# Ledger of designs, part 4: VH-VL binders against Oxysterol-binding protein-related protein 5 (OSBPL5)

Target 1, 118 residues: Oxysterol-binding protein-related protein 5 (OSBPL5), of Homo sapiens (Human) (q9h0x9r126to243)
Amino acid sequence: VVIMADSLKIRGTLKSWTKLWCVLKPGVLLIYKTPKVGQWVGTVLLHCCELIERPSKKDGFCFKLFHPLDQSVWAVKGPKGESVGSITQPLPSSYLIFRAASESDGRCWLDALELALR

## First folded at step 18 (VH-VL)

Design x1 (from g4 with heavy chain S99W)
Fold by OpenDDE, fold request of step 22:
Structure x1 (fold): chain C 118 residues (1-118), chain A 118 residues (1-118), chain B 107 residues (1-107)
Amino acid sequence: as target 1 above (118 residues)
Amino acid sequence: QVQLQESGPGLVKPSETLSLTCTVSGFSLSSYYVHWIRQPPGKGLEWIGIIYFTGRTRYNPSLKSRVTISKDTSKNQVSLKLSSVTAADTAVYYCARHWGSKYYFDYWGQGTTVTVSS
Amino acid sequence: DIVMTQSPDSLAVSLGERATINCKSSQSVSNYVAWYQQKPGQPPKLLINWASTRESGVPDRFSGSGYGTDFTLTISSLQAEDVAVYYCQQYYSTPLTFGQGTKLEIK
């Protein structure tokens, strides 16, 4: 069951933003290069994450998923058993910073993620 | 079949609290967001507020101090309360839904007329 | 709040002719704009989302365009059933806001 799906910008380790397709399901956040399932980037395990809002009018609506003990938030395999994700800019291991295209988008993502983290 | 239906008293006295209920069918309140919108006679549309999956709400600042939106997911009902009503609150009240993170409304209730009069 | 301003407030167009309704936002809303048609005694009906995407079942004579602050709803050939009040709406940020409406009549 898909809770929410949309494009979000994710900040890489090089401090650049990449637009990626994000699919929220119970317990996991799936990240793809495009809406095509064949371009899986990674899977975030939500059970080990905490969520914080980082409001910024200048930089859009931002929020952060992070592991409270600075451990990896990523699953070792993809939804189809993939061992390696599609090529993208390097992403942090223990956290992800997201930026929504609008305030309205961001609020829905926060809501959905908060629900998923319960 | 998707359906939203507003219900409540059509007449409210000044200074009293307007109470309405939106009953939905054909979809789940755990998958769709519900909004309240009103339209004074012969005038345009005013967004009242939204209730999120988590039960959090966001209201129009023009009404925030007087508005309360709540829901009972098990009953497929969303409630609206507007306190301290005046003649200016006379309107047709609609509930409407949106999917995902995009706040446009694909399905509306038929609306219920509320008249504030002594 | 983002203010949506429609123009004109009322419009009379002959059958078969083009009708054009404009909507301007007080600040950029990207393409986060929807258009609705409302007939007397009915709730608004969604026509266009994302400024230019026609909703399923909506006749192809309806089209939307625009990005940023200026948006347009066009009816290429006005039909009798198109008589209604039309509203633009931004969903870029809350509070959600609508234009004041444009009453479209047959000339």
Scores: ipSAE 0.904, ipTM 0.954, lowest interface PAE 0.5, mean pLDDT 96
Fold by OpenDDE, look of step 19:
Structure x1 (fold): chain C 118 residues (1-118), chain A 118 residues (1-118), chain B 107 residues (1-107)
Amino acid sequence: as target 1 above (118 residues)
Amino acid sequence: QVQLQESGPGLVKPSETLSLTCTVSGFSLSSYYVHWIRQPPGKGLEWIGIIYFTGRTRYNPSLKSRVTISKDTSKNQVSLKLSSVTAADTAVYYCARHWGSKYYFDYWGQGTTVTVSS
Amino acid sequence: DIVMTQSPDSLAVSLGERATINCKSSQSVSNYVAWYQQKPGQPPKLLINWASTRESGVPDRFSGSGYGTDFTLTISSLQAEDVAVYYCQQYYSTPLTFGQGTKLEIK
């Protein structure tokens, strides 16, 4: 069951933003390079994450998923058993910072993620 | 078949509270967002507010102090309360849905007319 | 609040001719614009989303364009059933706001 699916920008370790396709399901956030081909990038395990909003006028509507103990938030395998994700800019291990294209997008993602984290 | 249906009293006295119910079918309130929108006679459309999956709400600032939106997911119902009504609150009231994070409305109720009069 | 301003307020077009309705936002809303058609006694009907994407079931004669602050709804060949009030809406930020409406009639 897909709760929400849309493009979000994710901040890499090099402090650059990459637009990625995000699919929220119960317990997991699946990240892909594109919606069509299914180039799996990674899977975030939500059971170990906390969510915070990061208000910023310069960076748009931002929010952060993070592991409270600074441990990895990533699953080892993808939904089809993938062991290696598609190449993107390096992403943080213990947290992810997202940017929605609009306020309305951001509010829905926060709501959906909050629901998924329950 | 997707349906939204507004119901409630068609006549409300000034200073009283307007109460409406939107009953939905053909979809789940856990998968779609529901909004209230009104239209005064011969005038345009005014967004009232939204209720999110988590039960959080967001209202039009013009009505925020007087508006309460709630839902009962088990009954497929969304409620609107508007307190301290005046003649300016006379309108056709619609409930409408949107999917995902994009706040455009693919399905609307037929609307219910509410007249504020002594 | 983001203000959506439509022009003109009313428009009369001959059958078979092109009808053009404009919508301007007070600030950039990217492509977060929808267009609705409303006939008397009915709720609004979604025509266009994402400024230019035609909703399923909507005739090809309807098209939307624009990005940022200037948007346009075009009916390439007006039909009798197209007589209605048309609204633009931004969904970039809350509160959601609509244009004041454009009444389209047959000349």
Scores: ipSAE 0.900, ipTM 0.954, lowest interface PAE 0.5, mean pLDDT 96
Fold by ESMFold2, fold request of step 22:
Structure x1 (fold): chain C 118 residues (1-118), chain A 118 residues (1-118), chain B 107 residues (1-107)
Amino acid sequence: as target 1 above (118 residues)
Amino acid sequence: QVQLQESGPGLVKPSETLSLTCTVSGFSLSSYYVHWIRQPPGKGLEWIGIIYFTGRTRYNPSLKSRVTISKDTSKNQVSLKLSSVTAADTAVYYCARHWGSKYYFDYWGQGTTVTVSS
Amino acid sequence: DIVMTQSPDSLAVSLGERATINCKSSQSVSNYVAWYQQKPGQPPKLLINWASTRESGVPDRFSGSGYGTDFTLTISSLQAEDVAVYYCQQYYSTPLTFGQGTKLEIK
């Protein structure tokens, strides 16, 4: 069951955004380079995460998923048994910062993620 | 098999509260967002508001002080209350659903006509 | 609030000919535009999302285009069953807003 899917801009260590395809299912957030299968980047395990809205001066809507004890949020293998993800830039082990294209998009993502974290 | 159906009294006196129920089937209120939209006779469509998965709401500023949207997920129902009605609130009231983070409506109810008259 | 303005308010087009309906937003909405068809006594029916993506089951004669502020719904070869009122809708920000509608008739 896919609850939500869209491209989101994701940032971590550097102040540089990467547009990635995010698929929300119960308990997990799957991240791919593109919508096409086979370009898995990583899977976030939502049970260990907290979620906060982040203010932004730019158009759009920002939020953060993070482990409150600074531990890894990532699953060790992908949905098809992949052992190593493919990424354009390094992503932190314990958090991700997201930017949705609009405030309305972001409100849906925040709402759906908030429920999925419960 | 996807269905939304509005119900409630068709005649409401001025200054009273309009109360409607949207009953859904063939989909989950935890997977699709439900909105209320209305259409005055001979006029266009006006968005009333949304209820999110978590129970949060967002309303059209033009109606915000008078509108309450709520849901009962165990009964597959979304409710609309509009207080202090006038003749300007006479309209066909629709519930509609959207999937994901983009707020366009793939399924609508048949609508229920509410007339405000003394 | 983003105002969606349709033109014309009504038009009559001969069977088999092209019908064109325009929609303009008061500020950029990217391609976050949907088009709906509404026949008398019925709810709106989704035709187009993302300005140009046709919903499944919608005939090929319906197409949408545009980006930013100017959007167009085109019916390439009008059929009798296409008589309806057509609405554009932006979903870039809340409140969600619709155009005032365009009534399409057979000439």
Scores: ipSAE 0.704, ipTM 0.891, lowest interface PAE 1.1, mean pLDDT 90
Fold by OpenDDE, fold request of step 22:
Structure x1 (fold): chain C 118 residues (1-118), chain A 118 residues (1-118), chain B 107 residues (1-107)
Amino acid sequence: as target 1 above (118 residues)
Amino acid sequence: QVQLQESGPGLVKPSETLSLTCTVSGFSLSSYYVHWIRQPPGKGLEWIGIIYFTGRTRYNPSLKSRVTISKDTSKNQVSLKLSSVTAADTAVYYCARHWGSKYYFDYWGQGTTVTVSS
Amino acid sequence: DIVMTQSPDSLAVSLGERATINCKSSQSVSNYVAWYQQKPGQPPKLLINWASTRESGVPDRFSGSGYGTDFTLTISSLQAEDVAVYYCQQYYSTPLTFGQGTKLEIK
């Protein structure tokens, strides 16, 4: 069951933003390069994450998923058993910073993630 | 089939509280967001507010002090309360849904007319 | 709040002719614009989302365009059943706001 799906910008370790397709399901956030199936980038395990809003005038509506103990938030395998995700800019191991395209988008994502983290 | 249906008293006295219920079927309140929108006679549409999955709400600032939206997911019902009504609150009241993070409305209720009169 | 302003308020067009309705936002809303058709006694019906994407079942004669602050709904060949009030809506930010509506009639 898909709870939420949309393109979000994710900040890489090089401090650049990459637009990625994000799919929220119970317990996991799947990240893809595009909405096309087969371009899996990674899977975030939500059970180990906390969520905070990061208001920014320059960067738009931002929020952060992070591991409170600075451990990896990533699953080792993809939804189809993939061991290696599609190539993208390097992403942080223990946190992800997202930017929604609009305020309304951001609010829905915050809501959906908040629910998923309960 | 997807359906939304508004119900409640069609007549409310000034200074009283307008109370409406939106009953949904064909979809789950856990998967779709529900909004309230109203339309005064012969006028345009005014967004009242939204209730999120978590139960949090966001209201139109013009009505925020008087509006309360709640839901009972087990009953597939979303409620609207508008306090201290005046003649200006006479309108057809709609509930409508949106999917995902994009706040456009693919399904609407038929609307219920509420008249504020002494 | 983002103000959506439609023009004109009313429009009379002959059958088979082109009808054009404009919508301007007070600030950029990207392509976060929807168009609705409302007939008397009915709720609004979604016609267009993302400024230019027709909903399923919407006739090809309806089209939407625009990005940023200027948006347009076009009916290429007006039909009798197209008589209605049309609304634009932005969903870029809350509060969600609608245009004041354009009443489209047959000339």
Scores: ipSAE 0.904, ipTM 0.954, lowest interface PAE 0.5, mean pLDDT 96
Fold by OpenDDE, look of step 18:
Structure x1 (fold): chain C 118 residues (1-118), chain A 118 residues (1-118), chain B 107 residues (1-107)
Amino acid sequence: as target 1 above (118 residues)
Amino acid sequence: QVQLQESGPGLVKPSETLSLTCTVSGFSLSSYYVHWIRQPPGKGLEWIGIIYFTGRTRYNPSLKSRVTISKDTSKNQVSLKLSSVTAADTAVYYCARHWGSKYYFDYWGQGTTVTVSS
Amino acid sequence: DIVMTQSPDSLAVSLGERATINCKSSQSVSNYVAWYQQKPGQPPKLLINWASTRESGVPDRFSGSGYGTDFTLTISSLQAEDVAVYYCQQYYSTPLTFGQGTKLEIK
């Protein structure tokens, strides 16, 4: 069951933003390069994450998923058993910072993630 | 089939509280967002507010002080309360849904007419 | 609040001719615009989302365009059943806001 699916910008370790397709399912956030299946980037395990809003006038509507103990938030394997995700900019191991394209988008993502984290 | 249906008293006295219910079928309130929108006679559309998955709400600032939206997911119902009504609150009241993070409305109820009169 | 202003308020077009409705936002809303058709006694019907994406079941004669602050709904060849009030809506930020509506009728 897909709770939410849309493009979000994710901040890499190099502090650049990359637009990625995000699919929220119960317990996991799947990240893809594009909406097409087969370009899996990574899977975030939500059971180990906390969520905070990061208001920013400069970068739009932002929020952060993070591991409270600074451990990896990533699954070892993809939804199809992949061991290696599609190449993208380096992403942090213990957190992800997202930017929604609009305030409305951001609020829905925050809500959906909040629900998924319960 | 997807369906939204508004119900409630068609007549409300000034200063009283307008109370409406939106009953949905064909989809789950856990997967779609529901909004209230009203339309005064012969006029345009005014967004009232939204209730999110978590039960969080967001209202039009013009009505915020008087509006309460709630839901009962188990009953597939979303409620609207508007307090201290005046003649200006006379309108057709619609509930509508949106999917995902984009706040456009693919399905609407037929609307229910509410007249504020002494 | 983001104000959506439609033009014209009313439009009369001959059958088979092009109808053009404009919508201007008070600030940029990117592509976050929807268009609705409303006939008397009915709720609005979604025609266009994402400024230019036609909803399933909507005739090809309907098209949307625009980005930022200027948006347009076009009916390439007006049909009798297209007589209605049309609304643009922004969903870039809350509160969601609609244009004041454009009444389209046959000349």
Scores: ipSAE 0.892, ipTM 0.951, lowest interface PAE 0.5, mean pLDDT 95

Design x1 (from g4 with heavy chain S99W)
Fold by ESMFold2, fold request of step 22:
Structure x1 (fold): chain C 118 residues (1-118), chain A 118 residues (1-118), chain B 107 residues (1-107)
Amino acid sequence: as target 1 above (118 residues)
Amino acid sequence: QVQLQESGPGLVKPSETLSLTCTVSGFSLSSYYVHWIRQPPGKGLEWIGIIYFTGRTRYNPSLKSRVTISKDTSKNQVSLKLSSVTAADTAVYYCARHWGSKYYFDYWGQGTTVTVSS
Amino acid sequence: DIVMTQSPDSLAVSLGERATINCKSSQSVSNYVAWYQQKPGQPPKLLINWASTRESGVPDRFSGSGYGTDFTLTISSLQAEDVAVYYCQQYYSTPLTFGQGTKLEIK
């Protein structure tokens, strides 16, 4: 069951945002390069994550998913058995920072993710 | 079959609290967001607020000091309370749903008319 | 608050002719616009989402266009059952806001 799907801007330690297609299902967040799901980037295992809002002076809405013990948040295999995800930007192993296109969009993402966390 | 149905008293005295219930069927309150929207006689539509999956709420600033939206997921119900009503609160009150992160309403209840009169 | 301003407030169009309703937002809302039809005594009915995407079951004569601040709903060949009030709505930010409505009549 897909709870929510949209493009979000994602970054790690670098200041560079990458626009990726995010599909939220119970327990997982699937990340792809585009809405035409041809290139899996990674799958975040939500049961091991915490979620926090990150205040922003921009009109956008930012939040962070992270492993509280600094361990990997990524599933080992993709949904089609991929052993490595597509790499366009290096992403950290233990966290991701997201930016939604609008505040209202971001409020829904934060809410749905909080529910999807165990 | 998706249904939303508003219910509550059709007549409310000034200064009292308007209390309405939206009963939903054919979908889950953990999968779709429910909003309240009202329409004064012969006027346009005014968004009242939303209740999120987690129980968090957001309200129209024009009403937020007087509005409470709550839900009882076990009864498939979303409630609206509007305190200290005046004649200006006379309207048809609707509940409506949206899916995902984009706040447009694919299903609306039939509406219930509330008249504020001494 | 983002103000949505519709024009005209009302219009009369002959059967089979084209009806055009405009909606302008006070700031950019990208393509986060929906259009609704409301007949007397009924709730609004969703016609268009994402400014231009027709909702399932909505006749092909309804179309939407626009991006940013200027949006249009077009009925390509007006039918008698299209007599209603039409509303645009932005969903870029809360509070969600609707246009004042456009009353469409048969001439």
Scores: ipSAE 0.635, ipTM 0.868, lowest interface PAE 1.4, mean pLDDT 90
Fold by ESMFold2, look of step 19:
Structure x1 (fold): chain C 118 residues (1-118), chain A 118 residues (1-118), chain B 107 residues (1-107)
Amino acid sequence: as target 1 above (118 residues)
Amino acid sequence: QVQLQESGPGLVKPSETLSLTCTVSGFSLSSYYVHWIRQPPGKGLEWIGIIYFTGRTRYNPSLKSRVTISKDTSKNQVSLKLSSVTAADTAVYYCARHWGSKYYFDYWGQGTTVTVSS
Amino acid sequence: DIVMTQSPDSLAVSLGERATINCKSSQSVSNYVAWYQQKPGQPPKLLINWASTRESGVPDRFSGSGYGTDFTLTISSLQAEDVAVYYCQQYYSTPLTFGQGTKLEIK
């Protein structure tokens, strides 16, 4: 069952944002390059993660998903059996920073992620 | 079949608390967000607030000091309380739902009329 | 709060002709606009989301357009059953806000 889906801007150590298609299901956050193409980028295992709001000067709303012990948050295989090597962005292994397009979008994402982390 | 149904007293005395219940069926309060919206007679629509999956709330600043929205997911119910009512609170009260992170309402209840009068 | 201002407040259009309703936001809301139809004694009914996406089951004569601050709902060939009040709504920011409504009548 899909709880929520939207394009979010994502970054790691690099300060540049990449717009990716995020699909939230219980326990996992699926990340694709675009909704039309559906190229799997990675899957975040939510049971490993913590969630924190990040203040930002930019329009929109920022939050962070991270492993509290700096271990990998990524699943080894994708939903169609894809291997982890299909991740082509310079995304870190232990955290991701997200930006939703608006504060209202971001409030929904935080709420839904908090539920999905349980 | 998706349904939202508002219920509660049709008459409320000034300075008292109005209390309404929205009973939902055909969907889960863990999958869709529910809002309260009101419409004074012959006037436009005013958003009252939202209750999120986790139980957090967000309210219209114009009403925030007087409004409480709560839910009982096991009973498929969302409640509205508005304290210290005046004639200005006379309206049709609706509950409505949205899916995902975009706050537009695909299903509304039929509305319940609340009149504030001595 | 983001103010949504509709124009006109009321209009009368002959059957089969085009009706045009405008909505302007006090600041950019991107394409985060929905349109609703409301008939007397009924709740609002969603017609358009994302400024231009028609909801399932809504007749093809209804269309929406716009981005940023200026939005339009068009009924390309007015039918008798289209007599209603129409509302735009922004969902870019809370509090969610609606236009004041446009009453559409048959001339």
Scores: ipSAE 0.735, ipTM 0.897, lowest interface PAE 1.0, mean pLDDT 90
Fold by ESMFold2, fold request of step 22:
Structure x1 (fold): chain C 118 residues (1-118), chain A 118 residues (1-118), chain B 107 residues (1-107)
Amino acid sequence: as target 1 above (118 residues)
Amino acid sequence: QVQLQESGPGLVKPSETLSLTCTVSGFSLSSYYVHWIRQPPGKGLEWIGIIYFTGRTRYNPSLKSRVTISKDTSKNQVSLKLSSVTAADTAVYYCARHWGSKYYFDYWGQGTTVTVSS
Amino acid sequence: DIVMTQSPDSLAVSLGERATINCKSSQSVSNYVAWYQQKPGQPPKLLINWASTRESGVPDRFSGSGYGTDFTLTISSLQAEDVAVYYCQQYYSTPLTFGQGTKLEIK
């Protein structure tokens, strides 16, 4: 069942934000380039992740999903058997930084992710 | 199929605590957020608060010291308590749901009228 | 708190004519605006989300527009069943706030 879906801004080491479509299901966060094209970027396996609010000086609301031992957070294959994700910017193996459009949006994402991590 | 139903005493004495229950069916309290909203007679709508999936709450600052929202997921119920009521708390009380991270309400309960009077 | 101010407070429009209801926010809310219709004795019914996206089952005569601080609900050809009070609501930040309502009547 889809718990939540929206565009979020995502970055890793390159400090530039990429707007990606995020679909939250129990145990996984699916990431696509857009909702209409449906190109799979990657799937985060939530069972190994921790979640933390990340203060930001910019508008919106930031949080981080990460593996506490710096291991990979990514599933090997996509939801339809894809073996290679499509992305214009490489993302780190062990963490992602997200920005929601507003604090209220971000509070919902934190709440839903906290439950999905269980 | 989707239904929200408010219930509780229609008459409450001043200074006492107003207690209401919202019983939901056709959806899960782990997939949709439930809010309380009220409408004084002949007046507009006032948001009271939200209970999140994890059980955390956020309240309208105008009511924060007097409001408690709680839930019992095994009974499909969300409860509202408003302490120290006055005539100004006379209103129709609604529960309503939203999906995802955007706080607009696709389904509302029928509402229950609460009158604060001696 | 973000204040939502509707205008007019009430209006009367002839059947088949255009009705226009305005809503102004005290600060930018992007397009995070919803519109509701409320008939006597009923809960509010969602008409429009995202300022301009019509909910499923809502007639094509209802449309919404706006971005930032100025928003409009338009009923292109008024029907008898459209007599109601209409509310705008922002969902950019909590507390969630509604306009004071606009009562729409048949002239």
Scores: ipSAE 0.680, ipTM 0.883, lowest interface PAE 1.2, mean pLDDT 90

